# Miniprotein binders against q9bqp7: the designs that were tried, part 178

Target 1, 240 residues: q9bqp7
Amino acid sequence: VPQNWFPIFNPERSDKPNASDPSVPLKIPLQRNVIPSVTRVLQQTMTKQQVFLLERWKQRMILELGEDGFKEYTSNVFLQGKRFHEALESILSPQETLKERDENLLKSGYIESVQHILKDVSGVRALESAVQHETLNYIGLLDCVAEYQGKLCVIDWKTSEKPKPFIQSTFDNPLQVVAYMGAMNHDTNYSFQVQCGLIVVAYKDGSPAHPHFMDAELCSQYWTKWLLRLEEYTEKKKNQ

## First folded at step 18 (miniprotein)

Design Qb36
Fold by ESMFold2-Fast, scan of step 18:
Structure Qb36 (fold): chain B 240 residues (1-240), chain A 100 residues (1-100)
Amino acid sequence: as target 1 above (240 residues)
Amino acid sequence: SPELAEELVQSIEWLAKEVEELLRMGDLWYALWMARMAVDFAEDLGDPELIAKVELLLAEARIAAGDPRAREIIEKAKKIAEELGSPELIEEVEKVRKKK
């Protein structure tokens, strides 16, 4: 597949807001399909080194926590991540009733961690919304599309516990963001152009979250790497 | 086992090359993230020379990002390099130090 034939940005779309844009954030439901998800493509095309490091990390955690302790740990990480995403969706939604109803979700250290980032977030266009690249045939569910410091971004919210990183949520994060971006830019359910990415790592203890901003040039570099992973996935699928 | 230790060394060296590419691309914060991961795995392995090498890489990423804590990491790597008596590693420490 020639990578130059599939650009991340859509030349037919504008990055400027339009009066025809919805007043409320879009939330397109993810339809179950045979079409591969971004996460599936990335999981199936990990390098042997990534696979080895992930297994090493798992074995070390199991030795430290025990089998049951590791299961409890990973379950807790997943649950807290889910609650964090639900709280952010509530906070960024313009509906006051939802914000009041979800008061308990707003009291985590993770939410305190992102407060300074949220001050710079405005113009929310999409929340927990499905994207599909119509030509490259992959799907995904992105967290948020909003302006960060005046730039329209695909925003991905991550949780982390100090001092130990959760390695499964660290590898390929930039590829995940640009894959969503490219899909959204070529999905007829959306009319706007996104050119920037933002990965926000929030901390359980309320320590200030780390923002990882990706400009258009950096997104284009990662898009090239994502296309290689997608090509590898497609080739492997044909041989199965 | 010795085979798993060798595979871990190769995987850490792969991470180091990934960090070098991320620094060249200008993704400083993700480079720092990956460099910290490399240090964690090197410490898990317990190889002083490899620890010093990835610590220097972390220091280089911190210098590029403007983080003042880079000096402490350089000093730690210098001490290890001197104790090991590795001319190559001592030279790498000096290169990174001059960037600071």
Scores: ipSAE 0.593, ipTM 0.793, lowest interface PAE 1.4, mean pLDDT 83

Design Qb37
Fold by ESMFold2-Fast, scan of step 18:
Structure Qb37 (fold): chain B 240 residues (1-240), chain A 100 residues (1-100)
Amino acid sequence: as target 1 above (240 residues)
Amino acid sequence: SPELAEELVQSIEWLAKEVEELLRMGDLWYAVWMARMAVDFAEDLGDPELIAKVELLLAEARIAAGDPRAREIIEKAKKIAEELGSPELIEEVEKVRKKK
């Protein structure tokens, strides 16, 4: 009802490239202030059940690996994800800097996994770029905005060592994507419209990555859920 | 701890409800992934009845997504239902089996 006052899509914008758009993908730096990030809003508004299940998973991992082993495991997962994102930025950007510095970034099983997705990606407009929704007062750093099979998408790249999803960040991936989309669609640093999302899960062993495509209708449904999480965050902070 | 077991049951049931909503939204592969998580936690709890129920939910999600692995999951749930001797669970298995 009241959430319809803040639409995800901007009717004044087109998803088609403009002649004035730069040929080089945008990379606006994220500058933090008191405005919350998408990841912080989601982390601070997890349900009791989400918190319990994540803590349960963490305790099981610590029991199996020990505290130091768990620390090493999570650090390794983080590093693998970071390297995967760096490799993708290098591949999708006309710039050669990362490729020149570390050829090994481009040799991982994760990159092999995602090759069949990358062949359908073109028209890259933003990479590792900051978005801000001034009216709703949140910020974020999105991975990529590009055309996937001819449709302009906010693309989020994920890594997984196994076909099972990685529980630490699984619950809220679609919310993260639509939050970035809504922010970008209303951010004056950008002039285009995004209506679709894509979550790509790449596998360490090179097995074909899974593309989870979100059309405009699905994005609208998740946008409603994101607005509820944002409202919950705002109320929680006012009361504390 | 009985308290921890109860909280885990509630959380798994919450996951099952999330999967049902994802299926209604038409987010089929995300529904499959959430259902897989529910199965993993149900197995950790070790309640055969809950495991069978969540396995059937995973099978429903896979059927909706066109995934042939649904057949294997239905058979796994059927085995548990038969071992428990639950007529209600056996009937639920048959209902899901007919949806393919």
Scores: ipSAE 0.637, ipTM 0.833, lowest interface PAE 1.5, mean pLDDT 84

Design Qb38
Fold by ESMFold2-Fast, scan of step 18:
Structure Qb38 (fold): chain B 240 residues (1-240), chain A 100 residues (1-100)
Amino acid sequence: as target 1 above (240 residues)
Amino acid sequence: SPELAEELVQSIEWLAKEVEELLRMGDLLYAAWMARMAVDFAEDLGDPELIAKVELLLAEARIAAGDPRAREIIEKAKKIAEELGSPELIEEVEKVRKKK
């Protein structure tokens, strides 16, 4: 089994807080490199069916909105997602940083949507932080590492217009989370162990966000699938 | 075109297999989200048999999660199966229905 050779969890690390852990959340900048990102690996290893369905979705949207309308829609989705992430980083950062943020960002429907999730989030360890798997040679930029209901999680924040999730971010999202987890667990810039994942889907109208909690066993199952995608990427690049 | 309709059928069937794998893994929420996406594509295609099949996968995920909305989905799939007169689909509906 591939995960037996490259485990997601690092046996030399603890998931418990210790005195050597930084009091300020880590924010390591992502550097452009020839080393592939998680998103690039996933994009380059999409199945023919994934590509077809994504293209079909795009054509349906263009029929509904027109070409200019579709372009505006996708730009707005991207902008709203970016602002949602900025607001969450502000909310979860130390109070001195929060005072400098635009209060209007904190009043969006997406922020209202996640309030019940945020009350269960504490012990923030990393925000908008780069990770690299030293042995498997891939990089990523994760949203957040924090305790959710007492369990340390890689947390990925997603926005959705009710009721349908945005198709581009729905495929492979659990793989993205466990790829970040495995990288962080083997990155010398971090000293702690993450064993759980959380995907939070927030809604524009403020209706309650859906938390998708992934325990250690589920993360291990997705890790095996991620390793197969990484292997496929490596083979495709080698054969170019 | 007939060729594009065939590719859409194959892609939806691939998505259904992905949902079955998610159900086997016990990722019920993600299975439901992916099944709902499959339903949306099947409804766009307008294939009643395929709609019924992916609706039943959505119902399975919701039954396993204890979601009461599963019953309404099963009844929709049952209606389609009966209108199509498909013995295979009728049997599949009954299998899912008996789970709860």
Scores: ipSAE 0.627, ipTM 0.809, lowest interface PAE 1.3, mean pLDDT 83

Design Qb39
Fold by ESMFold2-Fast, scan of step 18:
Structure Qb39 (fold): chain B 240 residues (1-240), chain A 100 residues (1-100)
Amino acid sequence: as target 1 above (240 residues)
Amino acid sequence: SPELAEELVQSIEWLAKEVEELLRMGDLFYAAWMARMAVDFAEDLGDPELIAKVELLLAEARIAAGDPRAREIIEKAKKIAEELGSPELIEEVEKVRKKK
């Protein structure tokens, strides 16, 4: 059990809409801070095996593509992910002006891939929004909070290029989701409770995206693993 | 080097253990995703026993999720087990097959 145990869910909150909840999705900016981000904690606490496999994957790609080819590949993966997130924010925003500005972004294979998932998404409450767990002292930037098939979820959008996915984004996806969830549930900028997660893996060729739904029980299991990673990060920082 | 090859084997074995934990947690989607990664590394290494082992974990995740592709994966693992003449691996194949 982690020494710094804290519950993921806030007993004083509900997942049901409140009349006083904002009608426009929240977008709280992430500010420069000495408080560690979810991604920093996860990166700094990778196991030796995770680090070895990531380096092996990198060397294999460099041997296949060359140094310049690998650089182009990783830049392209990053750019595609960024554009996919921008397009989704535009689509899920209630304001038409964002869709007009970003029309070209809406035509990608990744957006085609995710259409079936989007039809089941409603009640958007936050988009590209900062979360902070003041007690556990970490921050993050979540993609989306919305109802998926009637369940309020932290939704994380991922891109994948079959057969060679970007391995670093694979290892800690569920931990990232529950870390955002726990932070939001204890962040005074938000008034609602999130108990479920959704990881959506969209494909470059437009093949139907895979929704990975995480119920409250599964989120609680991953929360324990996240607390262990956070404890490891804190201990590592203390010993420097 | 032989040391680096051994580290790769140990890292793939670690990944297999992670998949087993994901299966126990009931995270079938992520178990299958991680098992596919393990298969990719095992195939790159060219170790048939390790390939069969991680293929069986992928098959187990697929069976639990009701994915019909599990059958194809089990048959691939069976072929490897038979070619290796490993009674232990053949037993593991049959164990996974019985889960249906």
Scores: ipSAE 0.675, ipTM 0.837, lowest interface PAE 1.2, mean pLDDT 84

Design Qb4
Fold by ESMFold2-Fast, scan of step 18:
Structure Qb4 (fold): chain B 240 residues (1-240), chain A 100 residues (1-100)
Amino acid sequence: as target 1 above (240 residues)
Amino acid sequence: SPELVEELVQSIEWLAKEVEELLRMGDLWYAAWMARMAVDFAEDLGDPELIAKVELLLAEARIAAGDPRAREIIEKAKKIAEELGSPELIEEVEKVRKKK
């Protein structure tokens, strides 16, 4: 399916700030729906090779940590990621709209890791906000929409343990970002357009995070790949 | 076990093709990250030819990104290619080396 039949960018929208823009970042809640989420589409359309490599990695970790150790490791990774996202949402929200910041929430190696990137982030327009592509019928929950070095981006925050950087969702992370971007650009709850993506990989030891910037051309290339995954998901559901 | 070895080989080769596509797209950082993952799986398998091939992909990504660590990776791949006596791999090593 050609990307131009279902464009990622909406020519009727602008990324420029307007007087009508909300003074506070948007936070549209995720509603329960039969419409598939970006995460579900990607999980249900993994190749057999992706599945095999992930299972191989899991078995190696279980061999190293034991079954209980692996479960604790996985739970800890999830908790650290959730805590990191909560801290970033707190940091990026306007002070006048939030209660006092949780001092403990703001103390972590991951937060230290992203400090230099946060200096280049401004003009926050959405935080932990639901998006829906009304024509392609999928939904998602994005982390952040803000200007990075003057360019409006969908920003995805990732945590990584530097000695063992393998992350299960890593295979499809650029696809998540562009799927959220395309949805937001065609969601009537939003009036602006995003053309760029940013994946920020933060490190547990406080080492400087890596900012992976995706320009409009790269986003368009990943959008084509996302459309193929979405089509595969739709075909798979019809055949059941 | 032999069936699982073959499945791992095929999965690493699939990942290598994904890296090649990322390099063509110009996503150098993500290509390097995926190539490093392929190297880790190839080393776990212990297949010298696969290790050399995915290391060269990592080196290509790093050279394109201006990362000096590519030189060490090229030397590792060269040693493996020479030990295997593979003219094809030796030629691939020299192609990557010239990109510097």
Scores: ipSAE 0.735, ipTM 0.869, lowest interface PAE 0.8, mean pLDDT 84

Design Qb40
Fold by ESMFold2-Fast, scan of step 18:
Structure Qb40 (fold): chain B 240 residues (1-240), chain A 100 residues (1-100)
Amino acid sequence: as target 1 above (240 residues)
Amino acid sequence: SPELAEELVQSIEWLAKEVEELLRMGDLYYAAWMARMAVDFAEDLGDPELIAKVELLLAEARIAAGDPRAREIIEKAKKIAEELGSPELIEEVEKVRKKK
């Protein structure tokens, strides 16, 4: 149990739209500073087993591809992910927000993969937007906040090859989502409440993406685990 | 090396416990994702008994999530259990098979 528990949800907020809500999705730029990011907290608090498995995976890939091949592979995975996120931001932004849509960003198997999920996405509130937990002092950059099948969610878009290669980002995906959720719910730049999460895994070959929906109860369970990781990070930083 | 093999076994066992916790939490999708990762590492190690054990965890997660491909995983684990001649593993296979 964490020593200093803090609630994930803000009882003073609602998930319902109000007249004061912006007509365009929020996009607050992330400003790096000494306040730790969600990804840094998670990376710095990996267990010895997580570190060992990640290193083992890396060595297997280097053995198969060579040093240069591994660098090319990881760069390509990163670039494809970045372009997928850019395409989704373009698709989900209102036409009034964007002067022109880049056709090349919309031509991928990943975008074909998510079409059936996008049909159920509406009411976009935030895209590629920075969050900060003002009390717990951490920051993050979330992908998307929108309604999925009528429920307001923090949505995290993931790319995958078939079969899915083991990538560092696979560890702690649910913790990342709830950390963003808790930050947004207590960030003065936002006025609404998010209680659900959605991790969408898109496939390069265009086969249907998998939606992993996390209800409020599951998010609360992961929030407790996130608080433990944050506490561990804080203690390690004091001792270093 | 023997030390690296032992550390890999311990790490796979850690993943198995994480999967069991995720199943108790009701996160079936993430449980399956972590179980598949455990299978990949167990196959890299090449320990048939450990492969069978983590395959069964993956099958449990798949069954609970309604994934029809769970049957193929169960059959793979059964073949390994039979080849090893392990009554304990054969019993575990049957327990998982009965879950729908």
Scores: ipSAE 0.697, ipTM 0.852, lowest interface PAE 1.0, mean pLDDT 85

Design Qb41
Fold by ESMFold2-Fast, scan of step 18:
Structure Qb41 (fold): chain B 240 residues (1-240), chain A 100 residues (1-100)
Amino acid sequence: as target 1 above (240 residues)
Amino acid sequence: SPELAEELVQSIEWLAKEVEELLRMGDLWYAAWLARMAVDFAEDLGDPELIAKVELLLAEARIAAGDPRAREIIEKAKKIAEELGSPELIEEVEKVRKKK
């Protein structure tokens, strides 16, 4: 159990829209500071097993592609992911000019893959927006907060060519989602409550994306694991 | 080397425990993802018993998700169990098959 437990949900907030809510999605800029990002915490607290598995995966990929081929592969995956996120932000933006330009981006297999998910997404509250947990002292940059099938979710968009691990965060994607959720629920820049998560894996060949919905109970379970990772990070940094 | 083999076994065992926990939590898609990874690593190690055990975990995740590909994995695990002549492993195959 974490030594310094803190709740993921804020009892003073609601997930229902109200008259004071912004009419356009929030996009709070990420401010550079010395407090750790969610990604940094997760990377520096990987277990020995996670590190070994990641190194094993890298070795296998290098054997298949060669050193230069592996670098090209990882750069290409990063670029494809970046373009996919940019396209989604544009599509979900209420600006007509950006939506018009997005018509050219619908030619992507990844965008084709998520079409059926996008039909169920509405009420966008935040896009590419910074979150900060004032009490627990960590920051993050989340992809999207919107209603999925009527439930307000932190939505994380992922790309995949194959059912293989991603380089950036193979095992910890649910932890990333709940870390953003907890931060947003306690960040004074936001007034609403998020209790659900959604991880959407889009495929390059246009096959239907896989949505993985995380209800409040599942989010609470992963939140406890995130608090343990954050505590571990703090202890490691204290000893440096 | 023996040291690398030991680390790989420990890593596969860790993945198996994570899969079991994810199945209990109802995180079926992520459970299937990690189970597939465990199968890949077990195949690299070449331990038939370990391969069959993690294939059964993948089958459980697929059954829970309603994925018909579970049958293929169960048959692969069954073949290994029969070739090894392991009563324990044969029993585990039947347990997973009955979960459908």
Scores: ipSAE 0.014, ipTM 0.528, lowest interface PAE 7.1, mean pLDDT 81

Design Qb42
Fold by ESMFold2-Fast, scan of step 18:
Structure Qb42 (fold): chain B 240 residues (1-240), chain A 100 residues (1-100)
Amino acid sequence: as target 1 above (240 residues)
Amino acid sequence: SPELAEELVQSIEWLAKEVEELLRMGDLWYAAWMARLAVDFAEDLGDPELIAKVELLLAEARIAAGDPRAREIIEKAKKIAEELGSPELIEEVEKVRKKK
């Protein structure tokens, strides 16, 4: 699939504010349907090498922690990640009626880790919001769309623990971001254009999070790779 | 088993090629992130030459990004290359070091 047939950016849209833009961040709910999600497409098109490395990592962790220990470890990492995303959504919501009970979520090392990034985030336009590429027929649930240092970005929040808790998240992070970007830019529920991505890796020990900024050129390069993964998924679906 | 070790080597080599592509794309931070992953698996395998090779990719990404931590990585790779007595690997270390 040539990129000129399915561009990541929509020529009908601008990233500049206009009077019709909503003042409250959008939160379109994800609806159950047959259309594949970004995460499903990526999971179903992992290379043999990616699958082998993931399994090797899992076996090494089981050897280190025992089967019960590994299960507890991955469960805890999942829970911490979920709480981190919930805390960020709360912090970035303009109404900020943060209940006092949410202070426990705000005390995590991950939240301390992202403080310097959050100071550079403003103009939040979407939070935990569903996107759909109507022409390419895929859906996703993005974390956040906001200005980072003055540039409108699709922002993806990641947690990092030492050692690495979920190695699957290490693969394909940029593809996930550009897939959401391309979908949002062609989704009639949204009116603006996003041209940049940001992957924020927060650390459990509170060390400063690393912002991985992706400019328009880099996003375009990853978009081409995402289109190949989507094509692979479609072919596999036909062969099943 | 020998077959499992060979598959791990092939997967690490694949990952190294992915890192090289990321460096060509100019995605320096993600290249460094993926190179760290490759180092982790190479250390699990215990192949010193492969460890040094993927550490040099990590160092190259960090040099390009202006990261001072690149110095320590180059020195570690140099030590391994010298202990192995590999002329090819020693040459690669010097090539990366000259990039600043």
Scores: ipSAE 0.639, ipTM 0.816, lowest interface PAE 1.3, mean pLDDT 84

Design Qb43
Fold by ESMFold2-Fast, scan of step 18:
Structure Qb43 (fold): chain B 240 residues (1-240), chain A 100 residues (1-100)
Amino acid sequence: as target 1 above (240 residues)
Amino acid sequence: SPELAEELVQSIEWLAKEVEELLRMGDLWYAAWMARIAVDFAEDLGDPELIAKVELLLAEARIAAGDPRAREIIEKAKKIAEELGSPELIEEVEKVRKKK
């Protein structure tokens, strides 16, 4: 069990809309500071086996594509992911400027892939928004908080090229989601409670995206694992 | 090299244990996703026993999720177990088959 256990859910909060809620989705900017990000904590606490598998995957890709080809591939995956996130923010945001800018990107295979999921998404409360856990002292930038099939979720959008995933961004995905959830539930910039997660894997060829829903019980199990990773990070930092 | 092959075996075995934990947690989709990754690494290594073990984890995740495609994976693992003459692996195949 983690020594510094803290609950993921805040009993003083509700997932129901209230009169104090903003009419526009929140977009709090991420400020660089000494407080570690979720992604940094996870990267710095990878197991030796996890590091070895990622390096093995990288070497296999370099063998097939060459060093320059691998760099181009990785850069393209990153760029496509960034554009996908920008397009989703535009679609889900009431902001007109974003919709105009991303018109051509809205026709991508990834956006086609996610259409059936977007039909079930409503009540958007936050987009590309910073979260900070004020007690556990970590920060993050979440993709989206919205209702999926009537349940308020932290939603994480992922891109994948069938048949094999980009392994570098696959490990620890559930931990990222619950880390953001726990931070938001205890962040004074937000007033509501999130108890569910959703990882959406969109496909480049436009085939139907997979919605991986995480209920409150599953989120609680992953939260305990996240607390262990955070504790490990803190101990490593003390030995600097 | 032999040393790198041993490290790859240990890392795949670590990933297999992670998948087993995900199955116990009931995260069937993510378990299947991670099991597919384990299968890919095991096939790259070319170790039949390890391939069969991680294939069975993928099959278990798919059975638990109600996915009928698990049968072909079980049959593949069965053939490997029989060729290797491993009583432990044959027992694992039968255990997973009964869950279907």
Scores: ipSAE 0.704, ipTM 0.852, lowest interface PAE 1.1, mean pLDDT 85

Design Qb44
Fold by ESMFold2-Fast, scan of step 18:
Structure Qb44 (fold): chain B 240 residues (1-240), chain A 100 residues (1-100)
Amino acid sequence: as target 1 above (240 residues)
Amino acid sequence: SPELAEELVQSIEWLAKEVEELLRMGDLWYAAWMARFAVDFAEDLGDPELIAKVELLLAEARIAAGDPRAREIIEKAKKIAEELGSPELIEEVEKVRKKK
């Protein structure tokens, strides 16, 4: 599918603030329907090599931690990631009335890790918000849309443990970001345009998080790869 | 098993090609991030030649990003190439060094 038939950026939209933009970040709930999600498309179009490496990684972890230890490890990774996202949504919300639980979450190593990046984040437009591409018919739930160093970005927050990185959440991260970006740029619930992406990898030990900035050119290259994954998904669905 | 080891080699080679494409796209950080997984899987397999090859790929990504840690990886790959006595691998080490 040629990118010029289905562009990532919408020429009818601006990335600059205007008077019609809401002062409170948007939080549109995800509707359940038959339209595929970004995560489903990516999961259903993994290569056999990608699947093999993920299974190999899981077996190595089971050998090291035991079956119960692996279940506890993956449960803790999921829980810490969820808490990290909840804390960030609270921090970035203009109505920052923190409850005691939120105060405890703010003391995690992951939150310490991301402090220097948060200094450069402003103009939050959306938090934990649903997006849908009207013509390509896919949906997603993005973490954040805000200005990073003056540029409007789709921001994806990731957690990592330096000695034992969680590989499953690493594959296809840039594709996920640009899929959300393209959807938002063509979703009538939003009026602005996003041209950049940011993947932030926060570390459990509190060491400085890595901000991986994706400019418009890089996002366009990943968009082409996302369109191929979406086409592959559609063809597989058609043959079922 | 030999069949499982062969599948792992093929999967590592697939990942290496993905990293090479990321380098061509100019996504240097994500290329280095993915190359680290290739090194980890190659070390798990225990094939010195493959370890050296994916380490050189990681070094190439780090050189392109201006990361000084690339030097340590090149030296490690050089030591493996010399211990294996592989003229081809020694030549690959020198090519990556020259990209500095």
Scores: ipSAE 0.696, ipTM 0.851, lowest interface PAE 1.0, mean pLDDT 84

Design Qb45
Fold by ESMFold2-Fast, scan of step 18:
Structure Qb45 (fold): chain B 240 residues (1-240), chain A 100 residues (1-100)
Amino acid sequence: as target 1 above (240 residues)
Amino acid sequence: SPELAEELVQSIEWLAKEVEELLRMGDLWYAAWMALMAVDFAEDLGDPELIAKVELLLAEARIAAGDPRAREIIEKAKKIAEELGSPELIEEVEKVRKKK
């Protein structure tokens, strides 16, 4: 049980559209801050087993690819992810400049993979936007907030090579989503409430992406786990 | 080294417990995803008993989700259990199979 429990949902907010909500998706820039990011909190509170498995995976990859090959592989994975996010932001943004045709960006296997999910996405409210939890003192940069099948979700886009995912970006994905959700629900830059999460895993070969929907109850369960990780981070920071 | 193999076993067992918690939470897809990761590490280690155990967790997640791929996984685990002659593992295979 977390000692400093705080609710994920804000009782003063609604998930319904508000007239004060902007017609264009929000894109609040992430500012450099002494306040820790979601990714830093999660990275600094990994279990010894989690750290061991990540290191084992890294060493296995180095044995297969060589040190230079591993660096090239990881750089390529990050570049592919970056381009996938840029393409999705372009597709989901109503702005003309972001919708300018870039055939190479828009025709990747990952974009083909995600097409059937995009048909169920509408009402985009935020893209690549910063969130901050003022009370719990953490920040993050979320990918997207939009309706998926009629439900407002924090959406996190992931790329994967089937069947062996990039392990470094697989651990704690549900915790990232709920951490962003809790921050947004208590961030004065936003006026609405999000109660659901969606993790979308897109595949390089264009095979259908998997939509992992997290309802309010599941998000609440993960929120408790996130609060425990945040408490662990805070305690470690005090003791150094 | 034997010490590193022991650490890998302990880490895979930790991951298996994480999968069990995800199953209790009802997050069947993420449970299956984490179980696939556990299978990958168990295969890297090459321990048939551990492979069978984490395969059964994957099968449990797939059964709960109504995924027909669970049958193939159960049969793989059953074959390993029978080859090892482990009564405990054979019993675990039967428990998972009956969950349908």
Scores: ipSAE 0.726, ipTM 0.870, lowest interface PAE 0.9, mean pLDDT 85

